# Designs tried in a protein design chat: VHH binders against UDP-D-glucose 4,6-dehydratase (TGDS). Part 6

Target 1, 355 residues: UDP-D-glucose 4,6-dehydratase (TGDS), of Bos taurus (Bovine) (a6qlw2)
Amino acid sequence: MSVAGRAESLGPPDSFAKRVLVTGGAGFIASHMIVSLVEDYPNYMIINLDKLDYCASLKNLETISNKQNYKFIQGDICDSHFVKLLFETEKIDIVLHFAAQTHVDLSFVRAFEFTYVNVYGTHVLVSAAHEARVEKFIYVSTDEVYGGSLDKEFDESSPKQPTNPYASSKAAAECFVQSYWEQYKFPVVITRSSNVYGPHQYPEKVIPKFISLLQHNRKCCIHGTGLQTRNFLYATDVVEAFLTVLKKGKPGEIYNIGTNFEMSVLQLAKELIQLIKETNSESEMENWVDYVDDRPTNDMRYPMKSEKIHGLGWRPKVPWKEGIKKTIEWYRENFHNWKNAEKALEPFPVQPPFV

## First folded at step 19 (VHH)

Design i1 (from h1 with R27F T28K)
Fold by ESMFold2, fold request of step 20:
Structure i1 (fold): chain B 355 residues (1-355), chain A 124 residues (1-124)
Amino acid sequence: as target 1 above (355 residues)
Amino acid sequence: DVQLVESGGGLVQPGGSLRLSCAASGFKFSRYFMGWFRQAPGKEREFIGAISGSGGNTYYAVSEKGRFTISRDNSKNTLYLQMNSLRPEDTAVYYCATDYWGKIWYKSKSYDYWGQGTLVTVSS
């Protein structure tokens, strides 16, 4: 028996011009992408696939959750039967594959889970998308696949030399995705992004973690020296880059999505202390920083050239000063976006020797 | 006042070695990140390497890794640069610099305080 009430209010299955699958859509970057797609493409059905792990929140989609061109499906890309059924029933035209495990420190402890989700899950997805004759498949990778460098800038032809289990899993997944282009001319595109920041990022990552610690009157905890640097892109700039690649990206190509903006972890702490504690006193700011035991060394820098995507007309527009202020304000009011967000403020444990 | 004074420069033959010192005063030396730079005539300042406040971590320009060693003695407020296998292209004025916050530590513009420099000449 059907639900008591009126018959379906939605149109027939073919009422939308395109159907777009976004994996990991309750997560950080993908949720911004979904909001933009739902708002700007009312004739496209946007399908959010997420298994809702601890970093995900359906609150990230609340402003568009009632739109007729938005649909949430809970599921796991590692379940090959489910994924095959999904492509058979949802008539997917375009895939944006964001779903991944991403925390580098966690990847040293749970390395096989990263392999399973990032490599096997991606292979399941691209295989099913190819079988269903999807017209475009965008795989979201990372600048970390190049490995670190102090002075060499990587372009898209540079060899991959990952140095940690997270980066290794992304590099391996790229190989599976690229093989479908090489063998079948299946229209894949790979993007490799600098680090992204902004609203919706689970506060275990350095920027939201420092913001949240300081807003709760706790010190920024620096693991090791804090001298490693990252290039940081604001979330809306990254969404614009993905839209540019979706519209203008050539099949089989790889696009770096980077910025010249670069900052060390220590400088990040300084700027957040100044903004959140409203002080310029050097000695007062030093009191908001604490150091914890060393851990395996991460790469110091991931320098990239982004001339290919600049040639498509994209450049980052949001200055750091604007983007970080918006991010600080979002966490001031939205720390409880995730259940038990307080757990993200805990330090990662120091592993015993030889374990 | 923060002050940095380099010493130990001079004339050395190719293939030789030299040890530079940087005496620091006017700040809590062990809290500050330190860097070494050099400037050849007619060129911009060039990053050599850097060392954390505790001395536990060192970082080098790729071209200098293996030949140069940075160290510090926090009990003496002194930074050192050991240079081996010197070449004529190493001829330059050598500077120490410091910064508390470790900004973009391989860029000279990111350092707040500089020494006056010490000349190193590598020639036969």
Scores: ipSAE 0.012, ipTM 0.503, lowest interface PAE 8.8, mean pLDDT 86
Fold by OpenDDE, fold request of step 20:
Structure i1 (fold): chain B 355 residues (1-355), chain A 124 residues (1-124)
Amino acid sequence: as target 1 above (355 residues)
Amino acid sequence: DVQLVESGGGLVQPGGSLRLSCAASGFKFSRYFMGWFRQAPGKEREFIGAISGSGGNTYYAVSEKGRFTISRDNSKNTLYLQMNSLRPEDTAVYYCATDYWGKIWYKSKSYDYWGQGTLVTVSS
């Protein structure tokens, strides 16, 4: 039974103060963003554009699916004709661009797809937004565009030196977005965030993958030694950062969104094992860890300065202990929100889902 | 009980070499990431380098890369620090440490157990 979501006739576009397009809204961070926007800004029409790829789930948006100021549109940002028509019909004022291929491991296998979606798709979107005279265009990038560093912290002026195809695609897309500012003074803002964790993430990334593996009585698969560290932000904190940038971010500027909370993959595994398996025994913990070959390139860390966004009044608020518990609890109940979520639990290389 | 005992420190001339040892006991040595740190008088403890449990991976502070070499003999439960081309600035108490949890290996606070240290003095 095809739940044909009743396109309730949304009132005339003129009834809302602003119309916000969020791309990739059936994904992870973007879904939180949409939920926040819909709940906190009832006078804004929130338009979710998502192609509903393997990692997308409309269940992430179930809480707001019936709201009057929410609209879902299935579509591909790489379809230039569709995107153009979208801007013409939906009268978009603001764009938050989250839609991207994001799985680093897959980017080594499907590098050209990442380029196509992340670079070409972004180019299509920013071009259409420019033509439509959008008031603000926020491009969501990553700290990985800086490349890895052991001792140097990167600021917004640091050169981009990506070391993997995902980061490369995100960096390249930044160039297109920034070029619209440089050429046309189109009001773009670029954000570069650390790793984000929390509910709604497809379980292919390290935290949701480890949680899900353990909850299914499977071992965590650590790439290499597991000594690589990442900075982790909770999803709600990142949403607040985006809201801050939306309100106070200056056109043409880049904002790092980072945290001082840093953890190795190995430590992460151990802590999750402790929390989920309720053990403090080292010997027992070892039973839940396997080591696999490392990625072709795996940066040890991504140290990043966030003083610029701090100046706008944003700080991360959610402690790790709180955020991770909430995350664990969510996955216990919501792992099956994605079709074939079990495929995400396979060690790399992952065979592409047969679309 | 976990024990780490450093040895091999002493007085050395500038340009000289010294090999430090760290004898480990009370834990399965080969399972744990081991690190070397040093602390000069009035300064903070600084990271020198670290080595994985198997010995297959080594990591060094940028400032020490090329002069210092970390190795281990798991059959002897011993960690080593080979120091070459020593300078007066290398004068410090040198510590070995184990990272039981696999935390942030380049930060001293991430290490769970420490030795008492061995003094290295580089002076003419």
Scores: ipSAE 0.061, ipTM 0.606, lowest interface PAE 2.7, mean pLDDT 90
Fold by OpenDDE, fold request of step 20:
Structure i1 (fold): chain B 355 residues (1-355), chain A 124 residues (1-124)
Amino acid sequence: as target 1 above (355 residues)
Amino acid sequence: DVQLVESGGGLVQPGGSLRLSCAASGFKFSRYFMGWFRQAPGKEREFIGAISGSGGNTYYAVSEKGRFTISRDNSKNTLYLQMNSLRPEDTAVYYCATDYWGKIWYKSKSYDYWGQGTLVTVSS
C-alpha cells in the first residue's frame, strides 16, 4: 500500500492517518527527520523515542515540541519490556530506527556497549515491530559496513567487511533486520548513508568538532596525516533520501545514500579555518592545525554507488559551500545545546581496540 | 612562483631502471605533500605515488607497489622516483605535483601545481 495513496477519510478529527515511531529522535539526523515529518505531514502522529544519552538534545526539536502531531517518549530500545509496551499502547504503523551508538573512536574503547545498543537494541525493536505488524520498518545503517576501499565502489550487493567496532555492530544489526524479511517477509528496508553534516550534531564528529574548536580559538586535531577522505551529505538531503525510501523503498531491499562530494580531513580543516578565521594565509592556517596519533584502524575512503536510490528520484541538492556555511553559523549559536559539549572538544585518546 | 621541473626521463630497455628527479622552487618544499603521476598517450593521467612533507609517509598505487619508490631530499628541494623492472606499458610522460591542501592525494585533480613532465620510453 503506497503511503502516498488515497486520502483515506480522516477518521474523527483526532485520528491520525499514520503513527510513525522514530528512534534516536533527540539525536542528529533523526531530529531533522522528525521536524520534517511533523511539519510536512500534519496527519501523521510522530512519536520520538530517545533515551537522551550524552549526545542527545531536545533543543534540536524545539521548533516542533508543541505540535499536536508530535510526541516524545523517553526510553531505551534495549528495554524489551518497555519496547513491547510501547508498541501495544502507541499503535505504531511505521518505524524509522536511527537510535545507535555512532562514535567510531568510542567504539574502540567501548565495543561491547556498541554491540549491546546497536545489535541487541535493534533486535528488540524489530522483534516488537514484527509482533505489532508494523507496515514498514526502516533501519538506518552506514557506508562503513562495506569496509574501506581505494578504487572499488560498493553497491548494495557488495559484501559487508567492517573494520571497526561501530561498523561491525551496524552490520550485525543489519543481519537481524534482514532476517525478519527472509523469515517472515516483514517489510524492512535498510539504508546505508555516507557521512552526514549539518546542524544538530553533537560536536564529537569531525565537522562539528573542527567548527567548534575553531570557534573557541582552539586547534583542529587531525588524526594521522589527515589524508583519509569522506563523502559528506548535508542533513536535509539525507532526510529527503529517507522520505524517498519511506514512500518508494521496496521491502526487503537495501539502499545506499551517497554523494560524489569527497574531501580529506586535512582539506576539511583548512577550508574550515579559512571560513571561520577568514584567512588565506598559509602560515596562519598552520597555526590552527595539530596532528595526533591515528586511529587503530582508519580506512582511507568509502566509495559507494547510489544508483539504486537515484532510480527512486533522489539526488543530493545542497552544495557544500552552502551547507557548510549554514552549519558553521548554527554552531555559533547552538554549541551549548548540550551540557557536556566542551567535553566533546577534548582530544580522544587513541586506545587499542578491545580484543 | 611555484616551479616544478622533472628530469631523468629517456629511453630504457625492458627490465631496466630509471630514476626521475623533480626540482622544486618557490615554496617551502618540506612542508608539502608531493606526488608522481604519469600519462600515457591517449590515456588518462594516473597516480603512481606520493610522499609526505617530512618524507616519513609514502603512498603507492597498488599496480606500482614494489617496482617504484618515491623519496625526497628536503635539503635539495628535490623529489625522486626510482623505477625498477620497467615495462613497455610504463611508457609515459611522468609528472611531479604538489598538494597544499592534502586533498584526495591519489587523484590528479587534487594537486595544485604540476611540472612540465619528463618522457620515459621503455622499448626494446
Scores: ipSAE 0.040, ipTM 0.461, lowest interface PAE 3.9, mean pLDDT 89

Design i4 (from h1 with R31K K103R)
Fold by OpenDDE, look of step 20:
Structure i4 (fold): chain B 355 residues (1-355), chain A 124 residues (1-124)
Amino acid sequence: as target 1 above (355 residues)
Amino acid sequence: DVQLVESGGGLVQPGGSLRLSCAASGRTFSKYFMGWFRQAPGKEREFIGAISGSGGNTYYAVSEKGRFTISRDNSKNTLYLQMNSLRPEDTAVYYCATDYWGRIWYKSKSYDYWGQGTLVTVSS
């Protein structure tokens, strides 16, 4: 029995104050954004565009799937004809562009795919948005575009010096987005966030992967020494940052979204082991860690200044201890929301860079 | 509790070499990430370098790269700092430190245990 989801007749486009397109909405951060928008802005029509790749899950949106101000459209941003038609039919006012290939390890092996999706796809999208005279276009970038630094903190004026194919693709996409501001004064805003953690993330990233491994009585696989550090923001705080930028962000501007909370991968593993295995024994903790070869390039840290967005009134609120416990609890029940979640737990084969 | 004791400090001429040692107490020496720091009079404590528990990985401050070498002998529970081509600017109290958690290894605040330090004076 084919659950033909009743396309409830979405009221005429004119019944909503704004129509917001969110790309990559079946992913991690974007799904939280959509949920927040749908719940908090009942007068906004939220249109979720997602191609439903391996890391996407409609389960992330289950809580709002039947809301009248929510619409899901399956599609690819790299399909220029489709994207054009989408803008013509859906009368989009605002674009939040989250859709991207994001797995850094995969980017070393499938670099051209990252270029295609993240750069070409973004170019297609921003072009269509410009043609449609969208009132605001927010491009979601990453702190990785700055490259690695040990002691220097990056601000929004710091040069982009990406060190991996993922970061390179995101940086290149920024250039296209920014060019529309420079050439046409098209109202673009670029955000650069630190690492985000929380529910709804496909378990290929370090936090969900380690949580899931441990919950399945498997060892955490640490790349190299595990001394590389990341700044971690909880998903709800990041959503609040996007909402702040949506409301108060100035066209043509870049906003770092960072936190002072920083942790090494090794420390992360140990803390997760302590929480999940309920042990304080150093010897026992070591039994849950394996070391594997490092990435071809692995930046040690991405220190970033966030004073600019602080000036808009945003601050991270969720403490690590609270956020990580909530995250751990969520994965206990929701690990199987993705069909290929188990595959994500396998060590990523360090393939030699394709010369 | 881990105890650290630095030794090997002293007076050395410019261009000279010195090897510092840090003796650690406890049976789990190989589990600790260890670092070297120095503090000159009136200056902040500065990171020199660090080494993983196994000794397989070493990290150095950019300013010290090539002149200083960190090593360890886990069988002796001892950390070493080989300093070559010493300069008057290298005059400081040198400290060894341990970090079990593998935190931000180039920041002094990340380390759990510290030695009392050993004075190195570089003077003609």
Scores: ipSAE 0.409, ipTM 0.773, lowest interface PAE 1.2, mean pLDDT 91
Fold by OpenDDE, fold request of step 20:
Structure i4 (fold): chain B 355 residues (1-355), chain A 124 residues (1-124)
Amino acid sequence: as target 1 above (355 residues)
Amino acid sequence: DVQLVESGGGLVQPGGSLRLSCAASGRTFSKYFMGWFRQAPGKEREFIGAISGSGGNTYYAVSEKGRFTISRDNSKNTLYLQMNSLRPEDTAVYYCATDYWGRIWYKSKSYDYWGQGTLVTVSS
């Protein structure tokens, strides 16, 4: 009596456990996120949605471009029809929303574009995600939504008081995202991170710009006195924070992602000059710094408490000395990953605020 | 080496005013960010305010904004702290400091050089 073993029909091999949409994935932080997800979660399908704006580079994703659990889709989050179709076709389970206009200086000149992309685009995305019954929607915001402070540290309950068009747009987008929780109990999570540095960043921000300028034997351009301070997180630490929030973050909650490491722009310039030009001479350092007019509104600092996410088990790990060295080394080889990288090195003209 | 010497401290009545001076020597004074700190007995040193090398920018602790004014005369290599409406809680040793690197100007650890301090006592 031959016990014919029922060959359990292995369902079609192609069933991923989860499908994750990451917007802005050809950008900076999101590219690191995608790389991490693709490498560490082979059973997840990672869908990268990016419109491939000036600051985007697919080279950031070159290491995972051929992976079976990775898909790139070019598209605009502001295209409501496209976004709706995307959710219908791709069967998205989780959304990580990184796509945004982020250059603060540009936001003073193109404020409405920031509103359109960051607010309207986010609204389109969260609406579509809600309709598609996504399991989790993570919106990536910024510490700048709190506004500037000299002495007060902001927690997740602190009021939003943005002082620039970028921060305003991010704050407004938060309102839309949060409203879906309030109205529908749609599982949204909002993160507010400090400044992030590391590889893959378009060289328009202070760290990559200064690095690139110096590596091209150009001077660092400091806005105002350069005494404004920022808290800097290394890219991999921030990715770990997002992974932590993805796993343990509670729906309807906000999580600050900050660090105690704080540095002034002036000190940053000097340290980069020291590292790149290999000089300890003050007089020599001065030769690599130019001062330009300050931004119309430039907050001195963004102190932020991160105890909430610490409670989830996350802390920054990468020391500044290590992270910045890796960053400097990366830009030596990868500055040309963007077609218009040289344009980013030009001084940004201070234009009067459009009344 | 940069040397800082505070002066102008003393006894003052509540509601009174006092002007402190800090004389700097050893390096180009105008290149350095300067700050004022104070330390009361049994308390930690606290930030009062700071001024840029050129004197064009001043920063104050929120608690002291409006009562205290920081200025500098680069021709005399001197930093000033004008204190008005003094209170007993303002009793402390007041220190001037300089930040060579332009670090976090509101943190004492960021400053490279310190004076010996001058005592201010506010009492009736």
Scores: ipSAE 0.338, ipTM 0.728, lowest interface PAE 1.9, mean pLDDT 91
Fold by ESMFold2, look of step 20:
Formats: sequence, C-alpha cells, structure tokens
Structure i4 (fold): chain B 355 residues (1-355), chain A 124 residues (1-124)
Amino acid sequence: as target 1 above (355 residues)
Amino acid sequence: DVQLVESGGGLVQPGGSLRLSCAASGRTFSKYFMGWFRQAPGKEREFIGAISGSGGNTYYAVSEKGRFTISRDNSKNTLYLQMNSLRPEDTAVYYCATDYWGRIWYKSKSYDYWGQGTLVTVSS
C-alpha cells in the first residue's frame, strides 16, 4: 500500500489508571509511601508535593527519582491559588495528606504556625480536592488526639482530648476534613497512627535523636523521668496500613493504626546503648544517660485499639529488634541527608522563649 | 547486688490502715525508680504504683487512686506504701521492685530486682 500504512495504536503512552497526590512526600512517612507506590503501582502517577522545609530531604526518594510514574512539584499547601491550579492541571484522583508540622515541643513555642500549616493548610487542600471531585482523600492524623491514659485504651469512637498544641491542631484539622463528609459526602478517610520510627525520620524525634547522639559519642538526654511510654510502629508496617486503607477503607471512617509494642524512653535508651555501644554492662550504660528538666506537658501513654484495621487484614509484621537494627544502620550512612542535622541533637528548651 | 526487704504486713480489719516499708541495700537508692505490686492467690501480679528516684513523681493504678500513697526517704533508703480504707479484696502478698532504666514501669516483667513480699490480710 502506497497511501497509508497501519497507524500505530494511539493512546497516550503516559496514560495512567490513577493519579495520586502525596503531600509532604519528601518527609519521613510519606517518602516511604511514595517509594512503595512508585515501585508497586507502575500504572499510577505519583505526584510528590513538598515545600522542602527543614525536615524534608529529596534524598529520601533517590532510589525512585528517575521513574516514569513519579513527579515532584515544589509548593505550599497554604497557598490556595497554587493548590487550585495544581488540581486543575494534574487531574488528581487520590490525595494522601501527610504534610504537617509535627514537633510537639516546638508546638508549645510556635503554636500559631502549627495552626496555620496543620489546620488552614488542610482546609485549603480538602476544599480544593472536593471541588476537583477527587475520589478519595486520606488525612493522616495521630493517636495523640485522644490524649494520654495509663489504663484506658482508645478506639475510634473515643472522644478527642488533645493535651498539646500539635495534637490540638491535628484534632481541629480532623473536624474540617469530617465536615466535608458530613456536608457533601466527600470521600474522606482519617487515620490515627502510633509513633512511627524508621529510616528518613529527621533526628529531632526520640528514636533517631538517641541513635544519632550515641553514634556521635554523646549521651542520651532524657527530659524529666523518662517514664513516659510510646507505641512504636515501623515505617514499612505503616505504609502497608495506608495501602490497606486506600484499597479497603470506607468513606467517612476513622482507622487507628497501632501496635501493642510499647516502650518507655528509658528502656529505649538502654536498648540503643546496648546495640550501638555493644555493651551489656549496667554501669557502662549508666554513663550514656543524662537527665534534664521535664517538658511543659508530656502524656504518659497513648494506648489505642486497632481492631477496625485488623478487620481489613492488616497487622504489624516487623519485630522491634529487626526494625531498630535497620534504623540504626541507616543513620550510620545518612545522618547528613539534612543540612542542619546537628541542630536536631541539641536539647529543646523546657520554657517558652520571651517575646 | 541490690536487696529489697518488705515489712509492715499483717492482719487488719476492713476499713483499717497499714504502712508497708521496703528497705533497700546496695546501689544508690535515689537513682532507682521504685514500684509496688501485689499478688492475690490465683491472680497475676498486679501493679499498684510507682515513684521516681527523687520522689517528685508518683503514679498509681486507676483502681487504687485515692486510697494508697507511695513515698520514699532517700536518706534511709526506704520506700513506703501507705494503704488506707483497706478492703478484703486488698488481701495479697505485696512486693516492692526496682528498675534503674524505668522501662515499662507498670509491667512486672520490666523490673530487675524484687523483694520477697509481705503478706497483707484484710478479714474479719
């Protein structure tokens, strides 16, 4: 045939089944989520939105940064004009909203910044997602919204009683997200997780801070008694929980993502000293701990039940000994992924600054 | 080696009071987090309360709040449990325990050193 050959099958080769926006994707938990989505869902376009603040590092995404189904956009969720344009341009089907200010001690000093980012930023995002008819919006909240308890375990029906400005901002953001379900039946899902640990965490939080202090031959600095306990959940287990909620979670619902594994700050210090300094001598381990004044508020425990997400088929699978070993190894090579990582190692002031 | 010896147990009428003591010897007492536990026949060992090394922080099981007071005298290396308004359900062997690290201080498995216990009997 001289006039025409068979046309190549047309259709955009970059056509994707879903387009997923992940806010805060250069941060801790969200970067693990992006890596998993990019690797396991090659037919999804994964869009990382991050403003690249001090806790963020694009090095967290280095292994997948060149994949065809990955895109980074630098931007601020508090910029409503930018966010509106983003949804008009990128054709987003699913939102995973991780971007937040998360440092509890900092929230006592800079509380209005937490309100601005966590509450206003979330409201901007959910409003734009609703207007764009996004098919699912997952808001990542925290077990701290329940408040602390020594005895009572919280389920998803328990009232919120936050005790610090960080937890209060997350609780307030939940209210705005839920209002879009109540008013419009906009398909939101809220998750409330235990404390997460693992690679990519900026070392201002207790686990990476103690690891980094010990690896730099410095003592673990314990505020107050160190008797407070936390449930620690490994990052890959949390990613599997988000994938489970993404696929099986019902609109309008709240899912606790927790673990029965629980440890005090002092026990954490002992175990890290044993692993990093390779000693079982109690007298030697005592040399690696210092005590300082307590914080303004420091809840003792955040116990919660996770039966709803267990009913979806998720349970934590990574044992502490395995997860903490991988985490220790990661920080030996990657402490300098953040330009000012050394600032994270300093003790935080126990009193508010003046003016 | 640290040794802990409880004393002050005995028979008491319902509504009565007892003060238990736990004498410590060995390592520096003021650095140690201390706890009180009890075990009734056929039951698991139950957390009562705990106190920091300095004595500045105290913690109690919810079920015992308001009736029991934990204190310590670091000059005498002694831990105390003041028990008021005693009931027959309080009948148990009472143990003091210590842990320098303050691991999971409401769990008995986290404590390194234990006393032998002192029996408290609340009956008519």
Scores: ipSAE 0.000, ipTM 0.233, lowest interface PAE 17.9, mean pLDDT 84

